# Designs tried in a protein design chat: VH-VL binders against Putative dimethyl sulfoxide reductase iron-sulfur subunit B (dmsB). Part 8

Target 1, 262 residues: Putative dimethyl sulfoxide reductase iron-sulfur subunit B (dmsB), of Halobacterium salinarum (q9hr73)
Amino acid sequence: MTNYGLVIDQERCIGCQSCSLTCKQENNVPMGQFWNRVLTQGGDHVDTPSGDYPEGGDGGTLEMTYQPTACQHCENAPCVKVCPVNATYTRDDGIVEIDYDKCMGCRYCMAACPYNARVFNWDEPEHRPEDGTGDVAERPQGVVEKCTFCSHRVEDGLDPACVVNCPADARIFGDLDDDDSTVSKYIAEYDTHQLLDEKGTDPSTYYINGEMSPGRPWKSKKLESELDDDEAAKAARRRSGSVENGYDVTPHVPAETAGGDD

## First folded at step 19 (VH-VL; from a03 with heavy chain S30D)

Design e02
Fold by ESMFold2, last read:
Structure e02 (fold): chain C 262 residues (1-262), chain A 122 residues (1-122), chain B 107 residues (1-107)
Amino acid sequence: as target 1 above (262 residues)
Amino acid sequence: QVQLVESGGGVVQPGRSLRLSCTASGFTFDDYAVHWVRQAPGKGLEWVAYIDYDGSYKRYAESVKGRFTISRDNSKNILFLQMDSLRLEDTAVYYCARATFTWGFRDAFDIWGQGTLVTFSS
Amino acid sequence: DIQMTQSPSSVSASVGDRVTITCRASQGISRWLAWYQQKPGKAPKLLIYYASNLETGVPSRFSGSGSGSDFTLTISSLQPEDFATYYCQQYYKFPYTFGGGTKVEHK
């Protein structure tokens, strides 16, 4: 049985916001709303830097870590538990979804989510262009929205748009129940953490910090919807979350990346 | 036990304003969105305004926007409608109405007051 | 704005009759429709929400059906207390709008 998850390598993430913007374009996310936000950590508080100012560029002590944050698709999801109409539910493949025809707009799921991962359409959503930007239907006023793991792409054998378009190859998507998947191997190979793990939500999104991974296996940076038929077929063979589709899992860590523990 | 009671209706002459009140009892008022709905004599129902459970979000019918202000005092369980710049078409019975579910947004109205009449005297 | 067209505007009926009232939205509203009953000098009373869900305490002779843009309220066997005006209301998006009403009168 498939159980989808995501690994984000924070050592590779460059904070470019590509994941946030591609998500908006792919999923018709309304203007002024974000399903994914890139946060800064490493100081006294989230969104503050730590360390001293670099004096001449390379070799400074300033540490700024980026934390792309969206719905964690929790296995013990508080948002599912509190929904009075069962509009929020967990799919058999572990993806947490919203049935917008059932959602009454009470926002209990937003209050229950510790990640602030859900947004609410207080007004009729606006889009640029007015007709929307992707293959995903626009949502109406009065419903909650969030990251879907791009289930429309996953159902077609593709990876989420934010995974494909990450220029730092920092995002790895796949089946957590397949020990041979790249996502599972990275969770086993590297020290990972889950956001707010003390809350007991059991997120399906894991973060690598400290030791840089090899990243996502080298693949086209174009979304599948932007490729011709030949390119799309090649990308699909290489990018799927299954090990049998040729994800490269051989780690490589350059010598200058603080490997002092080994 | 659960009820809404409107007050403050009356005859309003040019140059004057009116403030309607709606007092809630028998339920946790600050868990519910509330609305004003009006009905002109012999006519149907018209939605007027919405305020969320904590007062953080408000919306108005276009016919009253800029002239009416909805507000609430959750410590006193009171909903208000401040009506400025009244017109002849504002003559109606004004009802306060509770959204059916806690924090309700896409919601019907399960509890209504008995209404208070506002008459614009030209 | 979503216009709600309610038909008929009045019905002359006897106790025991089956009464059907229709409501049409000017655009799709899924199932976000309510039905209200109003007697003269009284506030409206919620009968049905989400197109077909009977409000607590409402007799089972009332039923609602429909989705999208076409909706129906049915009273299976009219009772003396059912002579009133009935309104449909969409709550899909602001502004929430009501139908023009259907007055059910004793023949």
Scores: ipSAE 0.623, ipTM 0.843, lowest interface PAE 1.6, mean pLDDT 86
Fold by ESMFold2, fold request of step 21:
Structure e02 (fold): chain C 262 residues (1-262), chain A 122 residues (1-122), chain B 107 residues (1-107)
Amino acid sequence: as target 1 above (262 residues)
Amino acid sequence: QVQLVESGGGVVQPGRSLRLSCTASGFTFDDYAVHWVRQAPGKGLEWVAYIDYDGSYKRYAESVKGRFTISRDNSKNILFLQMDSLRLEDTAVYYCARATFTWGFRDAFDIWGQGTLVTFSS
Amino acid sequence: DIQMTQSPSSVSASVGDRVTITCRASQGISRWLAWYQQKPGKAPKLLIYYASNLETGVPSRFSGSGSGSDFTLTISSLQPEDFATYYCQQYYKFPYTFGGGTKVEHK
């Protein structure tokens, strides 16, 4: 019934790396490793900007395309198919997970993944601080790690950490099997693509290019399915492109100065 | 017939070098990680070194680190252990051992050679 | 380094006896433990991997159990060919380490 996915609006993404940093903090990701990376595409090399920067307020263009890249939680996941011990598996809700007690460290899943989304603990992982950054258990030497869609948060009714902490509201998480979900509506309404779509992996992560979406239309850290009727109604109106009080992106006028009009 | 055969053991003088070989047959050698394990006469087993299936990653026991070098030639199905600065403590039968599963990292050893003895002249 | 402690160091037993060998790790190793049999002048032979999985061709009288720090190898009915030395080995993290061995010998 539930099939979780992620929509990333590349027109809204500003390349700030907040998603990558928050992921490391939330998931106790080892020093020197990243589950999520933000790539820059726009020059003659990957991670190279191109075009002209604005000068004097006009006369230039900024042609950076930012591509936040992590595990795509594929519906037709090659990493699941190649795991000889079934340590990598797909949950009933579409999240691809790893059982670290079964993982033997063969890295077949890394070779099979076209997104380079998996990392391997060749040595005993190190953390800063030494005892870790949260309630998510440290993983041992000899296992593969990757983005989990923050399943520990999702099970508590919360959006993934990278979603709630995106300052550009560029990341939207939800149920792809619910036609009323924001992710489903954006996939229907906007021109989206999946990374390496020709590989047939059927990614659960979609990218918007061209027309900018309204972004994540609710402020709370809750999953969309956990919004009350009032919150859900406000989110629906924000998807339509209207601006409401309290969601207005116009500059805030400072509070009135006390002490009268003199 | 899956087989590992060690060679190159013998009597050496302390401080000298020796190169052990392990020849693999009957299986696809470049699909498997391989280890060296040693056993002093009348004693237990001690893991010595590890090399991944393609030779890209290596690890050593602390007692041999900096003195021993593991390597492999996958085109010839041969594993090597270059043993420099040999000490009396290195006296042992040296076994090559195959990881049980292809590309195995956290893995037990399902195939062992017969061993080759390294000893020192008095 | 993870220290592996086997007990007993030796056991005298008769054909048909049930023999139990234990192995304790100095820290948790989940189920990343193997058991080997070694006869004099021979290389070790893998019996059990992942604490309880029987290697192909190993008789069903051998079984392994345990997880975490405490592990057991059981021979349900000792046969004449089972007189040997048995070693446990952790492969949870480098360096991989072996227990000191348990010699099973004729009573």
Scores: ipSAE 0.604, ipTM 0.836, lowest interface PAE 1.8, mean pLDDT 88
Fold by OpenDDE, look of step 19:
Structure e02 (fold): chain C 262 residues (1-262), chain A 122 residues (1-122), chain B 107 residues (1-107)
Amino acid sequence: as target 1 above (262 residues)
Amino acid sequence: QVQLVESGGGVVQPGRSLRLSCTASGFTFDDYAVHWVRQAPGKGLEWVAYIDYDGSYKRYAESVKGRFTISRDNSKNILFLQMDSLRLEDTAVYYCARATFTWGFRDAFDIWGQGTLVTFSS
Amino acid sequence: DIQMTQSPSSVSASVGDRVTITCRASQGISRWLAWYQQKPGKAPKLLIYYASNLETGVPSRFSGSGSGSDFTLTISSLQPEDFATYYCQQYYKFPYTFGGGTKVEHK
């Protein structure tokens, strides 16, 4: 059985917010909303450390970490449990989704989510630019939205947009039930943690504990590598922008120069 | 018993203001969004305004926008409709109605008050 | 705004008759449609929500069907207490809008 998950290497994350923006474009997320956030753990503002400078001086305690955060696609998802109309549900492949035709906007799921991963459409959606990069429909007023692991892409054998467009290759997506997947290997090899593990939600997202960790591969295996020729061709068309609202996403790092930085 | 009771209707002059109230009982008022719906004599139903369970979000019909204000006091289980700059076309029975589900944004109306009549003097 | 077109505006029927009322939305509203019954001098009463869900306490002779833009309320066997005006309502998006109503009268 397929169970999709995400590994995030925080040590590689440079806080560029590309994942947040590409997610927004790919999924036609309304103005002012974000499904994918990169939070700063440190000072009071984004990209600011805590502590005093200089670090080596008296009282110097500069510290900063980026915490990329989206829906965790929990195996024991409180949002699924509390939905009175079963609009939020777990797919067979482990992705937690929302049936927008059933969602009544009660927002119980928002309250139940310990990660604050869900947003609500108070108004009719507005988008800028007008066209997104993904083949997804806009959602109506009165529904809750969140990360879908780009299910529309995953169904085509593609990685989520945030993974593809991460300039630091900090995001690794794959099947947790496949021992040969990159995500499974990473989880097996490296020390990882899950957010709010005490809550018992059992997230499908893992964060690599980067401090003093051994070197990690620069590149991960992409889902599209498992596609047959026809599926690969279809995926290629999507990537090239042959879809009405699709755009090509250029890799941030040339494959020839890509290497581990640990 | 779950109940809504409207009050405050009456005869007014054009351009004047009127404040309607709706008192809730028999349920946890602050868990439900509530609406105002009006009905002109011999006419159909018209949605007027919406207020979320905590009062943080409001919606108005275009016909009343800028003139009417919906509010609520959850501590007193009361819904209000402040009607300013009243017009002849505002003549109607005004109903308060509860959304069917707790915290429901997109919802039908399961509980209605008896209505309060607003009319105009010549 | 979403316009709700209700038909017929009136229907004459006898006790025991099958009565059908239709409501058409100017755009797709999925199943976010309700039906109300209103008697003279009384507030509306919810009959059906989400196109086909029977409200608690409503007799089973009432039923709703449809999705998208076309919806139907059916009274399988009209009872004396069912003579009233019926309204459809969309609550897909604001502003909520009602149909023009259907008066069910004695034949």
Scores: ipSAE 0.815, ipTM 0.920, lowest interface PAE 0.7, mean pLDDT 89

Design e02
Fold by OpenDDE, last read:
Structure e02 (fold): chain C 262 residues (1-262), chain A 122 residues (1-122), chain B 107 residues (1-107)
Amino acid sequence: as target 1 above (262 residues)
Amino acid sequence: QVQLVESGGGVVQPGRSLRLSCTASGFTFDDYAVHWVRQAPGKGLEWVAYIDYDGSYKRYAESVKGRFTISRDNSKNILFLQMDSLRLEDTAVYYCARATFTWGFRDAFDIWGQGTLVTFSS
Amino acid sequence: DIQMTQSPSSVSASVGDRVTITCRASQGISRWLAWYQQKPGKAPKLLIYYASNLETGVPSRFSGSGSGSDFTLTISSLQPEDFATYYCQQYYKFPYTFGGGTKVEHK
């Protein structure tokens, strides 16, 4: 069966917030709300480094690590379990969604989510422009919202907007149940972790540890299953991590061999 | 027995203030959002105000906004409606009503009080 | 604001009759609609919530249908105790709004 997941390479992430803004635009996320956030390890505020700044010319331990965080689309999703009206549900393809027509706004799912990935429309949602920017329908007051992995795009064979519009190619989306998918290969090849793994939620989001991987090209908007033979071959070459095979990088994100510019 | 009991209604002069109370019993009051709904004599129902289960969020009908204040004391199981700058058009039976589900934001009203009448002296 | 148009304003019926009351919302409200019964001098009583869910203790002769903007309350066989005023209410978004009411009276 299809089970969609996301791999995020934190070493490639430059903290540009493109994923957050693209998500907002694509999904008509209301003003003041975010489905996709770029958090930092080391502080509660954005762009907070960890460690210490050097004193007196000595070495420091200051480090910036971005932690892009949205709904983790957990396989063992507490939000699904606690929803009294089954508004939150897991799709056959593994995407956790909210039926907004059923959501009664009890916010149990928000309390149950250890990632704080859900937002609530307390007031009438506002959008700029007023009619929205995305193709998806806006949601009403009184419902919970969160990342859908851009299911409307996925259904069309496209990657989520945050993936497509990541200038650092830090985000890889695909089928976790397909051993030939990029996400599966990455998880098999690289050291990864899941957020709050002790909670037992089994997120469908994985973060690569300690190394930079080849990313999905910025210009690619297709899922792997939608790629033609030439595109697939190119993608395969990229997955090998070999710069010699025509690895494409953005100006601010070096190739895998060069290290990140965080 | 799940029950809401309104009190505080009476005859008042225009421009004056009145405070209504609604006492809850038979259920966990602080788990439910509650509403005020009023009904003018011989007229239909009009939603007046909403307060969330913990009092953190409130909404008002435009007709009472700026004049009425909804509040609650969960320790005492009491809902309040402070009505200031009262007008003749505020004449009505005032009901407190409970949202159907615990912590429900979008809910119908499953429990109603008997209502308390607010009228005006000429 | 969402306007709720309820029709008819009154209906004369006899015991055993099928009674239908309609409520139309000025916009789509999904299924966030409730029906209430009110008898003279009494508080409203919830009959139907979420357009078609029967409230506990309400007789099965009451039923609700509809979604979006058009809703119907049906009393399959009117009983003597059913003579009352009925209201629809949307709770899709604030401000909550009620229909104008339908008085079911004796023919």
Scores: ipSAE 0.867, ipTM 0.939, lowest interface PAE 0.6, mean pLDDT 90
Fold by OpenDDE, last read:
Structure e02 (fold): chain C 262 residues (1-262), chain A 122 residues (1-122), chain B 107 residues (1-107)
Amino acid sequence: as target 1 above (262 residues)
Amino acid sequence: QVQLVESGGGVVQPGRSLRLSCTASGFTFDDYAVHWVRQAPGKGLEWVAYIDYDGSYKRYAESVKGRFTISRDNSKNILFLQMDSLRLEDTAVYYCARATFTWGFRDAFDIWGQGTLVTFSS
Amino acid sequence: DIQMTQSPSSVSASVGDRVTITCRASQGISRWLAWYQQKPGKAPKLLIYYASNLETGVPSRFSGSGSGSDFTLTISSLQPEDFATYYCQQYYKFPYTFGGGTKVEHK
């Protein structure tokens, strides 16, 4: 059975915020709200490194680590469990969604989410332009909304917008239940972690840190499962490291993992 | 017993102020959003104001916006409606009503007070 | 604002009659509609919420149906205590709005 997940290579991430912006556009996220955030580990604010600046001949401990964070689409999702009207649910393909017609705006799911991944439409949502930018229906006042892994795109055989538009190819979307998928291979081959693993939510999002991966190995907008033979062959070569892929950024080893909270 | 009891209504002069109160009992008051709804004599129901369970969010009907203020004291289980710059068209029975579900944002009103009448002296 | 158009404004009926009241919203409101009963000198009483859910303690002769913009309250067999004014209300978005009411009176 298909179980979609996301691998984010933090070593490839350049903190450009493209994922945040493209998500906003694609999904008609209201003004002032974000489904995708690009956080940083440590520091006083965004784009601030952690650690200490080298002084007195010391090597320093400065490290710049981006932590892109959205809904983790957890397999053991607390938001699904606490929803009193079953508006939040897990799809057969593993995507966690909200039925907006059922959502009563109680916000229990927001409290239950350890990643602070959900937003609430207190007022009538505003969009610019007014007619929106995406091909998804706007959500009304009084509902919670969040990342859907661009289920509308996935249903059309396309990768999520944030994945497609990542200039560093840092985001890889695919089927976690397929051993031959790129996400499965990366999880097996690289040192990966999940956010707040102690919470027992079992996120369908994995982060690569320490060793840089080849990133998303195909260039088309398609799901990996929709690639033709030539595209798949090219992707396979890229995954094997036989070709130079994406941005070449300096690898780093974060001192600690981020929980995804603000 | 779950109950809401309004008070503070009476006869007032135009342009004056009046403060209505609604006292809750028999349930956890701070878990529920509450509303004011009014009804002019012989007329239909008109929603007036909303306040969330913790008081952090408020909404008003356009007809009362800028003149009325909804507030609550959860420690005392009391809902308030401060009515300033009162007008003749504000003549009505004022009801406080509870939202049906705990922490609900979109809810019907399952508990109502008996209402308190606000009228004007000529 | 969402306008709620309720019809008819009044109904003359006898005990045992089937009574139907309709409410139309000026836009789609999914199922975020409630029905209330009000008797003279009394506060409204919730009958139906979320278009078709019967409030606890309300007799089963009351039923609600509809979704989107058109809704119906039905009393399957009118009882003497059912003579009252009925209101629909949308709580899809602020400001909440009520229908004009339907008075069910004795024929």
Scores: ipSAE 0.876, ipTM 0.942, lowest interface PAE 0.6, mean pLDDT 93
Fold by ESMFold2, last read:
Structure e02 (fold): chain C 262 residues (1-262), chain A 122 residues (1-122), chain B 107 residues (1-107)
Amino acid sequence: as target 1 above (262 residues)
Amino acid sequence: QVQLVESGGGVVQPGRSLRLSCTASGFTFDDYAVHWVRQAPGKGLEWVAYIDYDGSYKRYAESVKGRFTISRDNSKNILFLQMDSLRLEDTAVYYCARATFTWGFRDAFDIWGQGTLVTFSS
Amino acid sequence: DIQMTQSPSSVSASVGDRVTITCRASQGISRWLAWYQQKPGKAPKLLIYYASNLETGVPSRFSGSGSGSDFTLTISSLQPEDFATYYCQQYYKFPYTFGGGTKVEHK
């Protein structure tokens, strides 16, 4: 019934690192580790810009595309397949999770994951007290950690922390099995890709390129399914813009925007 | 036959060095983490050191940090413990022990050697 | 460091007796606990891992239970070959630590 996914609009993303830092605060991610990392695409190597440098050309600008990368919550997850103790598993709602009481620290799942999305607690994790409070228990030495889609928030009717705190509204979370969800509509309406889709992992995270979307069309921290009627109507108007519904002249079917649905 | 065999123990003077060896046979040595565990005469067991399957990660008991070095040669199926600045409190039978599961980290020890004794002359 | 307190330090028992040995960790260790048997002049032998899983080749009269901080090894009917010293060990985090041992002796 429910199958959660994430859409990241790379045309809106400004590379500010808010998603990675908020994830770290919300989930008590250990010092020196990140569940979500913002990578730079388009240069000659990782984290380099493309385009002309300002000192080398007065008319040039730096061209940078950012790729926030975390666990893709794959439908055909190699990390689930290789776990010898079933500590890594897929929930009925599509979220891939780790049972830390079962994890024996073998790291087979890290070797199997093509996204380098998992981190391992080689030592007892340390957390700085002045980084804020996390809503998630600390994990011990000897387990693997990764993005959880903030399942603790989702179960409380809230969007993931990285979604809510993106200043560019570039991150949209929702139910991929609901054709009326914003994530499903954006996947249908925009040019999207999945990371390393040739590997056959079937990621639940999609990336928009080439054309900027309206972004996350509601402002509250609520999961889309938890919006009241007024909030839902406002979100629907924001995502329905005129980009796909141009003005036309046809007999018997007058041209007016497809917007205006409640 | 799966086995571990320690060697290199003996009688030494305090402050000197020894190198213990542990030879593995009957299993794929470079798939397993291995440990050193020691037992003073008439006493209980004390974990000494850990080395991961590829040798890239090592940890030591506080009592031996800075004096002992664990290492492995996967091409020869040998585990080593280099023991420098030996003290009288290091008197023990030294066992090598294999983690139970491949790449095991949080893991018990399913295969033990018979041990090699390190002791001191007066 | 996690301290492992084992009780009793020794027990005198007869063949056929039920023997119970307890082990307490100084903090929660979930189920990351093993039990070993050691006979004089021999290396330890793994009996139980993950608190309750019997190692291959270990007789079914041995059983382990517990989680968190309190653990028990039970020998349901003591056999002559079971006279030995038993150790618990946590492997939740480094340094891995052992209990002080329980010597099971013939009456």
Scores: ipSAE 0.599, ipTM 0.833, lowest interface PAE 1.9, mean pLDDT 87

